# VHH binders against f4i9g2: the designs that were tried, part 23

Target 1, 368 residues: f4i9g2
Amino acid sequence: RSEKSEERRFDQKMSAHGAGIKTSSSAVPFASPKSRFLSKQEKFYPRCTPRLTGPQSRDTPPKRDTGIANEKDWGIDLLNENVNEAGTNEDGSSWFRESGHDLGDNGYRCRWSRMGGRSHDGSSEWTETWWEKSDWTGYKELGVEKSGKNSEGDSWWETWQEVLHQDEWSNLARIERSAQKQAKSGTENAGWYEKWWEKYDAKGWTEKGAHKYGRLNEQSWWEKWGEHYDGRGSVLKWTDKWAETELGTKWGDKWEEKFFSGIGSRQGETWHVSPNSDRWSRTWGEEHFGNGKVHKYGKSTTGESWDIVVDEETYYEAEPHYGWADVVGDSTQLLSIQPRERPPGVYPNLEFGPSPPPEPDLPPDQPQ
Below, E stands for the ipSAE of ESMFold2; O stands for the ipSAE of OpenDDE; V2 stands for 0.75 times the mean of E and O plus 0.25 times the DockQ between their complexes.

## First folded at step 8 (VHH; framework vhh_3k1k_2)

Design n3 (at its last look DockQ between E and O 0.01; V2 from the best seeds 0.00; counts 0 for: pae O 11.8 > 2, placed apart)
Fold by ESMFold2, look of step 8:
Structure n3 (fold): chain B 368 residues (1-368), chain A 122 residues (1-122)
Amino acid sequence: as target 1 above (368 residues)
Amino acid sequence: QVQLVESGGALVQPGGSLRLSCAASGFTFSSYAMRWYRQAPGKEREWVAAISSSGGSTSYEDSVKGRFTISRDDARNTVYLQMNSLKPEDTAVYYCAAPYRPWGYKESYDYWGQGTQVTVSS
């Protein structure tokens, strides 16, 4: 995906090189420190496969910076029957699996499956729960929750969900995905947390973003970014990243862009704060007029500045490369959830008049 | 209740030495970086030195570099500031601080002591 490439490929510094301006990139590019848990997770890449019965062991932490999985990556398979099984693998580890249903008001139904395992000495364990939910308002949800610990004392927790609902003010169908992941080291002062989301509606509105933070020994970091498309050509993207050390050094980088029809702006700041609170900062901006001319400007606390107009083509991503049609095609399990049967004469209270008759068929989206 | 209590402040002649101590209680001391600050009469409080939670990293304000040494003793929950070659401009109330960040929070906040007076004069 383009977001991953842009996150890694460009340090988004903007500078002017015109006519003797002493503009320099004196700030160190911002990057969150990599968690050492990724190295441990890579060492655990091969997974044990239980023989004869039971689920595959899931005793390793999640990976960082992987975005949101699709529903196929989880392989959610809720059983049609209640299950309550347990066993012991050949290496002495134990496992269980169970399933059930919860019912509630307004047609609410939750079908769920849960499984887990423990090592023979009890030093590691893991659980995983899958579910689907629905009610008579048309709400549907798929979800996964994982947690565990290993013999080194590391612990982790991960959730994923995908939701269909009707937006309150627009009355449009929306599909939303979200994921949370976290891990903590049992041996080091280290841990991380990530929250990701994607939201889509039937008219092309799209919102995506992430909040991340973590710690590795003496360093802590935070990263936030967002993308918003209104479905009519308006785009907003932004990033705000910063880090600090225990000794008091802080640094960061933030930027945003906002565009419509080749007209818009970009702006940002790179900054650094020393332990004695001295602050260095460099700000920059671009105004794009939609006529092949761009006003570029900026300044720093060290006295550098520029203010020029250049001939330059405006480029920006005007539409999401992954939108409503894509998420609908990737959400077939969510969309196939069947609500509970309504007793005669019971209807949900929708925000608008009666639903139109069901469409007879949806057009095929692609072969296969 | 987190408490930080500084001690060791005294009147000292120029060129002399002092060792300040900061006794900590109410938290897991070995998990925290520790810092020293000072506030001279009529001046704003300024950072002096810092030591990482592991003790493996230290940093100092330029005017004290080479003269002051920060250290920690995790067994006694105490951070120290060894002050050598003292000058009259080192006269101040010295404070220790522990920056605290609950896991998952974006901002940190400091716990502060009450301070100990250091006076350097002939």
Scores: ipSAE 0.294, ipTM 0.748, lowest interface PAE 4.3, mean pLDDT 78
Fold by OpenDDE, look of step 8:
Structure n3 (fold): chain B 368 residues (1-368), chain A 122 residues (1-122)
Amino acid sequence: as target 1 above (368 residues)
Amino acid sequence: QVQLVESGGALVQPGGSLRLSCAASGFTFSSYAMRWYRQAPGKEREWVAAISSSGGSTSYEDSVKGRFTISRDDARNTVYLQMNSLKPEDTAVYYCAAPYRPWGYKESYDYWGQGTQVTVSS
């Protein structure tokens, strides 16, 4: 019995009249609020416009910085190679200008200019030194040092360096900036110190950091922070801040952030110590899994505790705001430094002396 | 070989003007500050003016301030000294100076040209 199973070919011609709804999504251009960050371009008055007239005394301490200024802002311009000038102004103030060259091994050359002034009564003094360095290894450096004192007894010191290194092995170019500033009050037990550094390489590796210290009588504060970018998407950021109040209370806040490819962690601690030595602290952490979930946990000495997973988007900066391209663009004077002509057959001695051990961050001598 | 060749020196009347030129060769001219010196008869050579490598900064001896202008043309490897309101006291041989940096020396010296005579006389 040959049961002929009739395979009914249901030819359903569904006429998909695709009505093309032209949704004219008028993309209202979200006028990104031009945050008029009126960056008050503080007209960094080029501090060293060589006034045609003898240098005027500068009696103003430096301001605290929010970053390292670029070479243009410092206005580095070496006057000449060998000058020794001095004068006395009508007001009795005196000034000097000098310049020279230091030569060394491996084609080392340091061009420098120095200028300064003194008030008529000697109560105010200032000195500025500029230099340009190079050798046959590809090393280039611009730098400035400024110091002064005023009639109020305030004293200050500033230095800035911008250095080009060429790694001998990788031929990788590296630009490093560093700055230090300090000021002391002549009338109060007060002063501040700042150390800044920036390091960039052509592969996108970036390191930035600052150490800040200040004191005002019985009050003191410290601030340290750092940023590291490996150029491959790994980011490390950290801060460590603490202060002591007049009442003897101490407090601090620190945190660290590590991320790679959307995965990472944040952790931090806030603490305070009362004059009676009672300590309070809160510690917290976040684990970011890259899937829109964040594990948040923390505890305090007062009994607070949490451990939760939340739906939260992870945001971090995978690249520095200011990187290699930027620093190169802002380092035109550095890059334009011409080394001494290398004699034929003379090769630079590659004896890279051991990088001087990072000078131990000796805390600035607490003013005794 | 480093060579400096001064030119433009002449006899001029008081109040006159001259432009001196110094053509440089044998080194990277644009990388170095250049200077003018002068030596009057029976006197020591004295510094007159300097210009930075970039040309952005200039300096002058007090006696020539406002009257002399130093400038440079890096494309021509030449430094200039424009001298206005010349005085008899400006009579001297004028020399251009460039840095002399022998290998192994820590001290800087100067290369000198042969000089050009400037005479200011009535």
Scores: ipSAE 0.000, ipTM 0.207, lowest interface PAE 11.8, mean pLDDT 80
ESMFold2 (binder alone), look of step 8: mean pLDDT 82; pTM 0.815

Design n4 (at its last look DockQ between E and O 0.27; V2 from the best seeds 0.00; counts 0 for: pae O 5.3 > 2)
Fold by ESMFold2, look of step 8:
Structure n4 (fold): chain B 368 residues (1-368), chain A 124 residues (1-124)
Amino acid sequence: as target 1 above (368 residues)
Amino acid sequence: QVQLVESGGALVQPGGSLRLSCAASGFTFSSYAMRWYRQAPGKEREWVAAISSSGGSTVYEDSVKGRFTISRDDARNTVYLQMNSLKPEDTAVYYCAAPYRPWGSDRYTSYDYWGQGTQVTVSS
């Protein structure tokens, strides 16, 4: 018996409560595919070691994880000087560490650090790059990119970034986070990837979403979801999950909701498809009128249907659990990035032309 | 280029047996699940059987369960359909197919590869 059969039984059990179908039950019907990646996973320790010593090993694939992550989870800490160092650890492995900066138009500056290591025989290796960027428009960016492979043939790649924008017209601040992560197994035809994003502005606008894919044991699965809060009471949330086997069995669950001031709707579908293309599905919907009445309806390809009005208080997530105040509090490193000093007579505009880089800052202890 | 070539179709009496073959080339055969379909005159093409890439799982359309057996020989890049207890309603052109889905593709971007077909006729 497969895990998909057990998760399908859970899905069917949850959907049997048709008059009160919950939108969040879709996560239970899908079996999480087994992944050998998790057995090799330890918490990543992305922090740079002190200068002139070798960096910590980073030759383990990332864990599957999505959600609200902050800059402290990545431990980005750039060096203040340009370095180019390399060495050999006591176990025969090699390492390198380098840093620098790039300058460009409109006050652009990118400070970066790159480090990596290789095992003695070269069968494993890893690379990590960190950066801080800024310019004179109020843009700031903090980021990391990691990649590697190990002796078992696993390979991985991931990025994360956090960006501050300032709208020049309205002076409205926006913080955006995003990540991509990917890992593939070399000993089984297995792997996963995910990407996610979070966007926030100072007026309460919030957008989040994720796309996920994976494959294990002749199964593939997909998951997409999104949340949108306009900061004025409008909420849109949705999911779309599905899976398939090599033999042609497919199944899925999707739902959406849209609300404003206690008035709105939910709707969804659970479905499966046999290898001969026979499709079973069950759809459902709710209309919420903001007066203690909820219209619940649905039907299935096996002939079920229902259409009732019930007395029920409307509940939905009207505000994001994590919003502007939270992201600002968790973005101290991003917000502390110091832009280049602006030369006299240069002002921000939409058509800001090229200018020479400003003079470097002098050290604070300069003798007279 | 991917090619699938069916063979083994013939005229046979009711109750008889046939073994169809589908030779594959142009791809890594052991990485693909394989399927058989059939199309009778005036009818739409219908699925008959499937076998996983490992060969460890098989599934059959209800009307052929217990009579047909799908198998594969990865050394010869060939999938087979053993058809026993044949009936006149099994008369059709039989096709093999290989589903194509590259790593990481969206569920909306897959395509199947198809063979040219082989005729099976069951009549007294």
Scores: ipSAE 0.355, ipTM 0.773, lowest interface PAE 3.2, mean pLDDT 77
Fold by OpenDDE, look of step 8:
Structure n4 (fold): chain B 368 residues (1-368), chain A 124 residues (1-124)
Amino acid sequence: as target 1 above (368 residues)
Amino acid sequence: QVQLVESGGALVQPGGSLRLSCAASGFTFSSYAMRWYRQAPGKEREWVAAISSSGGSTVYEDSVKGRFTISRDDARNTVYLQMNSLKPEDTAVYYCAAPYRPWGSDRYTSYDYWGQGTQVTVSS
C-alpha cells in the first residue's frame, strides 16, 4: 500500500511591497555659528577635589567565577605622595587613606596605598590596599587586596597579584598572576572560595588553574581545573567537578585531555551517588592516533559498554588562547615599574627568590 | 556543639507503628537537611530517609517507601520518622544524622553528626 507522501508546496508569495518612502532629508545646512571662542579664562578653579570625601568602595562581595582580572581592570592607582588622612563624612561614615614606601635590601622598594571606610553605625566596612614592588633582580609586582563587610553581614576578601620574575635557571622572563576570592553570607550558612593562577613564560609555557569551593547550607560544590602548555605543542587539560545537594545526592564530572602533535587521549568519568549511596558512573576514553582515527571506549555501572574505532578528526588547542604575548600586552603597568637606581658597583644578590608558589595540585588521578 | 538525641524506639509487633524523634541542637537546624539511618545487628548502617531543609522534599529507601514518613518541626529543632506497617526486617538502631562538612572539603570527605541512636525492635 503506496502511501503517497503529499509534498504540500506551501508557495506563500508574500508580496514584499517595499514602499520606498523617499524621506527627502532636506539637509538644512546648520550654519556653523562662529562661536566666538571668547577665551573665557576658565578660572581653573582648582577643583578642590573635596579632599575630604573618602573613596567609595563597593558594598557587595566580588563576583564568582570571574577568573583573574588584568591590571587595567583593577585600576591600580598608587598615591605618589605619602598620605595619612582620615575623616568623617556628613553621614557619619568614616574613611582613611594612607600611603607609604618601604625600602629594603637589594634595591627593594614597595609603594603602597591603603584606604578604607566604615559606616556610621559600623555595620559596613571596607579596606583596599594596592602595592607596587620591585628590586634590582628584575622582580616586579603589582598587588591588590580588598576586604569588606556590608550591612547584611556579608563579608568578603580578595587579593590579586601580578609578578614579573626571571627564572633562575633559564633567565627567562615569567609573568605570574594569582587571585584569591572569598565571600561569606551574613544570613545563611553560605560562602565561596576561589583560587586562580596563571603562569606564562616567554617560551610559550603556560599554566592555568583554579580551585573553587562553595557552600550553601548543606549544598556544596567543588571545582578544580588545570591547563598546561609546554610551548612545544604538548597540552594537558583536566577538570574535576562535583556537587552535593541538601538531600545528599552527589554528582560529579571529571576529565583529562593530553595531546602532543595530534596524538593524545581523553578520558573522563561522570558519576552520581544517590542519598542511599547507590552509585552510578560512566567512564569513557578516547585515543587519538593522529591518523584520523580515534579509538573510543567506555563503560557504565549499568552495563553500558562500547569499544569502537571511528574516523574522526582530532581537535585540540595546542596553544593557549591567552599566552605570553597577551599577558605582556596586559601587563603594561607591571612592566613600567621602575626599580630604584642601582649604585655603581652594586650587584643584585641573586638570592634564590621565594620558592615558587607550591605547584598547583596535580590532577587527582595523576600519581604523585 | 552539635547534639542529636534520638528517641521513640520501642518493641512493637509486626504491623505496628512507631514515631521516632530526633532533637537537634548546636546548629541552625532549619538550614540543613536531616537524615535517618538504621543499623541492624550484624549489618552496616544504611540510609533510610532524608528531608530537605525546607521540608518540601523527602526521599526514602525503597524498602521503607510507603511505610515511613520523615518530617520536621523547625520550631522544635526536631526531625521525625513515622514508621507504619513495621516489619521484623525494620529491627535496628535508628540514627539521626546532621551534615558536617569542613570548609574546602573535597568529594571524598564526608562527615555527619550522629546521635546515640534509638532501638526499634519489631517482633511477634
Scores: ipSAE 0.023, ipTM 0.379, lowest interface PAE 5.3, mean pLDDT 80
ESMFold2 (binder alone), look of step 8: mean pLDDT 81; pTM 0.818

Design n5 (at its last look DockQ between E and O 0.05; V2 from the best seeds 0.00; counts 0 for: pae O 11.1 > 2, placed apart)
Fold by OpenDDE, look of step 8:
Structure n5 (fold): chain B 368 residues (1-368), chain A 124 residues (1-124)
Amino acid sequence: as target 1 above (368 residues)
Amino acid sequence: QVQLVESGGALVQPGGSLRLSCAASGFTFSSYAMRWYRQAPGKEREWVAGISSSGGSTSYEDSVKGRFTISRDDARNTVYLQMNSLKPEDTAVYYCAAPYRPWGSDRYTDYDYWGQGTQVTVSS
């Protein structure tokens, strides 16, 4: 009696529930600590500037920007005549307004206007300067500088420049914008610094970037990002952000994106350092093959790892949202600058204009 | 030699539409942003619209925003200006330009890469 051992084939239907790890890269919005500078009620110091004739100044620190303002937003208004005026208001505050022009070689002309004021007790001061520069090379520049301090001890400095120049290599026109802002609290160990730049050329080459730093007592944050467009479809974007909390926790997030013609890569890292110096990090990458497939890989210090190819459409911005056409359209005042009349037979020395002034030293507390 | 030839200008009624064309030659068209300007009688030439080399970016003067559309066809070396909802104030000679050289006051108006222009007249 041959006992037919019925081998029960346990068809383990391992239902590979592919848990689609929706890596919702919830870009945790870097809650930029609400700079307490925002919450200080604009004590509208009554602009006792008599309505009629005095320059209106900002008596509060500038706001942090999401980009570089255009020339219209700055409201650059140069005085047409040489002015040297000063006065005292009824409230005892003082004001001044002056303008002039500087001439130099190669048809250089700088028209400038400066205005400022001081409170009666000297506790508040402000200064604003505008300038327009040009020479016979085609160089044009608009600029603004604003600074101030208030009775609370807050101080700020802001500058903006827009420059038209010819590229040394291509002889193509370039427009460059730069802006810097900083503010310091008079009452707290708090301040912030922002540096912005934009560069455009007529071929569609575009560079944009920003460096941001802030501190509020024991909290600090850094943000750096850049965008590069070569005008031919090549794109590079990157970000690097990190912060330190009051508890001594540090964390950061950085990523880079490179694309050309639908092919490219993304990579990033998220890291955390605990007050006890325990370090955690996750690194990830994506390779986009341009065929609707994406290789995704990553690992963490906690033992997480993945390496998969998925069917996913590649999305990237091949062109800047704001490019050459846009900046030209928004630079009408710059473009309208009239250079000095060039004498017959005099040709501009194409000598490389003075090197841009050395970048102001980053605040000392920025980790190099 | 760089040549820009504008066409499509006409007399139209207010509220009408017109499409201008600018045929470009003598340079690598696809590598340069293109612009439209206009000059009304007795007025200075003013910028109207621009398009990036790739066509991905466009900009417009405030007075024409929402009414005008700039586009380009690199295969034909042509930039277009679609003008809708035309107004009498839009009456001008329209010029095509390639932004190659830095702008100066005299250079802005005497830009080397200008066409001869095409007349647009908006009148009842």
Scores: ipSAE 0.000, ipTM 0.193, lowest interface PAE 14.2, mean pLDDT 78
Fold by ESMFold2, look of step 8:
Structure n5 (fold): chain B 368 residues (1-368), chain A 124 residues (1-124)
Amino acid sequence: as target 1 above (368 residues)
Amino acid sequence: QVQLVESGGALVQPGGSLRLSCAASGFTFSSYAMRWYRQAPGKEREWVAGISSSGGSTSYEDSVKGRFTISRDDARNTVYLQMNSLKPEDTAVYYCAAPYRPWGSDRYTDYDYWGQGTQVTVSS
């Protein structure tokens, strides 16, 4: 689909962020990767909650652009006993709290806790679920899922997970964190969704990224970015952000960089497309030779161009500011998850004469 | 099932007026922006006009600005194209479209539901 048009003659004299493109308070966000470090608040006072009162979490929509919380910010505290409670608060709202566990093959165990509530008239509600998972392969997982709806019809959903596993190919331990967050308006065509991930292994491999989108004021936006560190000095980073109006105007900005030992490249594009498919674009690039010289070049659809060599020091993030040692130190609860014990009947290789094996604790044989 | 049905195409003299209608069904009409396109014989299909889901914003291809007006009536699930001061170069099949924007779609390009079109002919 393509067509020449004069609708965008105002845009020809303005950048992609000019007045003719931005018609609302919403804009394409362009955010660099952020530190995952979160502080915790110190507790000073006892809870004032009566003994029969259930959990107090409700109507807590997730916040945008917060990255992935660490486990201590959640305060996961699985119930030590099976619980199945319900009640009514003084304002007429109802609540429940329950816990349990599931067992399965290969040592699988999932301990979980679930809580929730509803307003007196049922117009608002919330649910939270926490869990621990493990099995005999060394897999461990902590997780949270929250959802809610308020009396104005707004709804939200959020997950968070932290995982330990051994990578199949490298045999290295890996810690992976992820979060998904969503909020939607009940009264407007508006909302947002974010997915975040961070992955680490013991040799310094690190991968981080995000996918985001949203809608507000008849505009939609998307943001993606990624970072990859191989643990040996190789770095790849990229960002791709774009937005669109309901009328068909689209615009965006993307770039990438790839470096090793001061040698590498950067490149990017800023672009705009009108509803008739006329495209405006400006591209740029840098080649870094590791000797204080940088080749810079670029061009645009309006005829701008440059191609020059300058004296410039090369700066880039060669290794992540938050890596394996940091995530191990922040993952104490995950690492402390205890798997199920193996059944009796497995003997180590004894160099002395063996004793007779005990009977296994397995149930009697069953028909298939 | 989504349906878009255009009507109102006719033969008119230069300088005349015509109003096209597009009746929509099978989706929540008030949640969608609506577009008009046209395709003349031997030419590529081209965008003509658009209207936002709220109806508060409109846009037009330069050659029709000031002559064409897009509007919508959400109570009747209908979008209109009022065409005034018609010229022979406006002769085309006119199509109604509803751009599809799935929640979370990772798209740069439009995805549209289309009608079958209505013929507008402006004689010389």
Scores: ipSAE 0.461, ipTM 0.816, lowest interface PAE 2.4, mean pLDDT 78
ESMFold2 (binder alone), look of step 8: mean pLDDT 82; pTM 0.831
ESMFold2, look of step 10: ipSAE 0.367; ipTM 0.782
ESMFold2 (binder alone), look of step 10: mean pLDDT 82; pTM 0.834
OpenDDE, look of step 10: ipSAE 0.000; ipTM 0.225

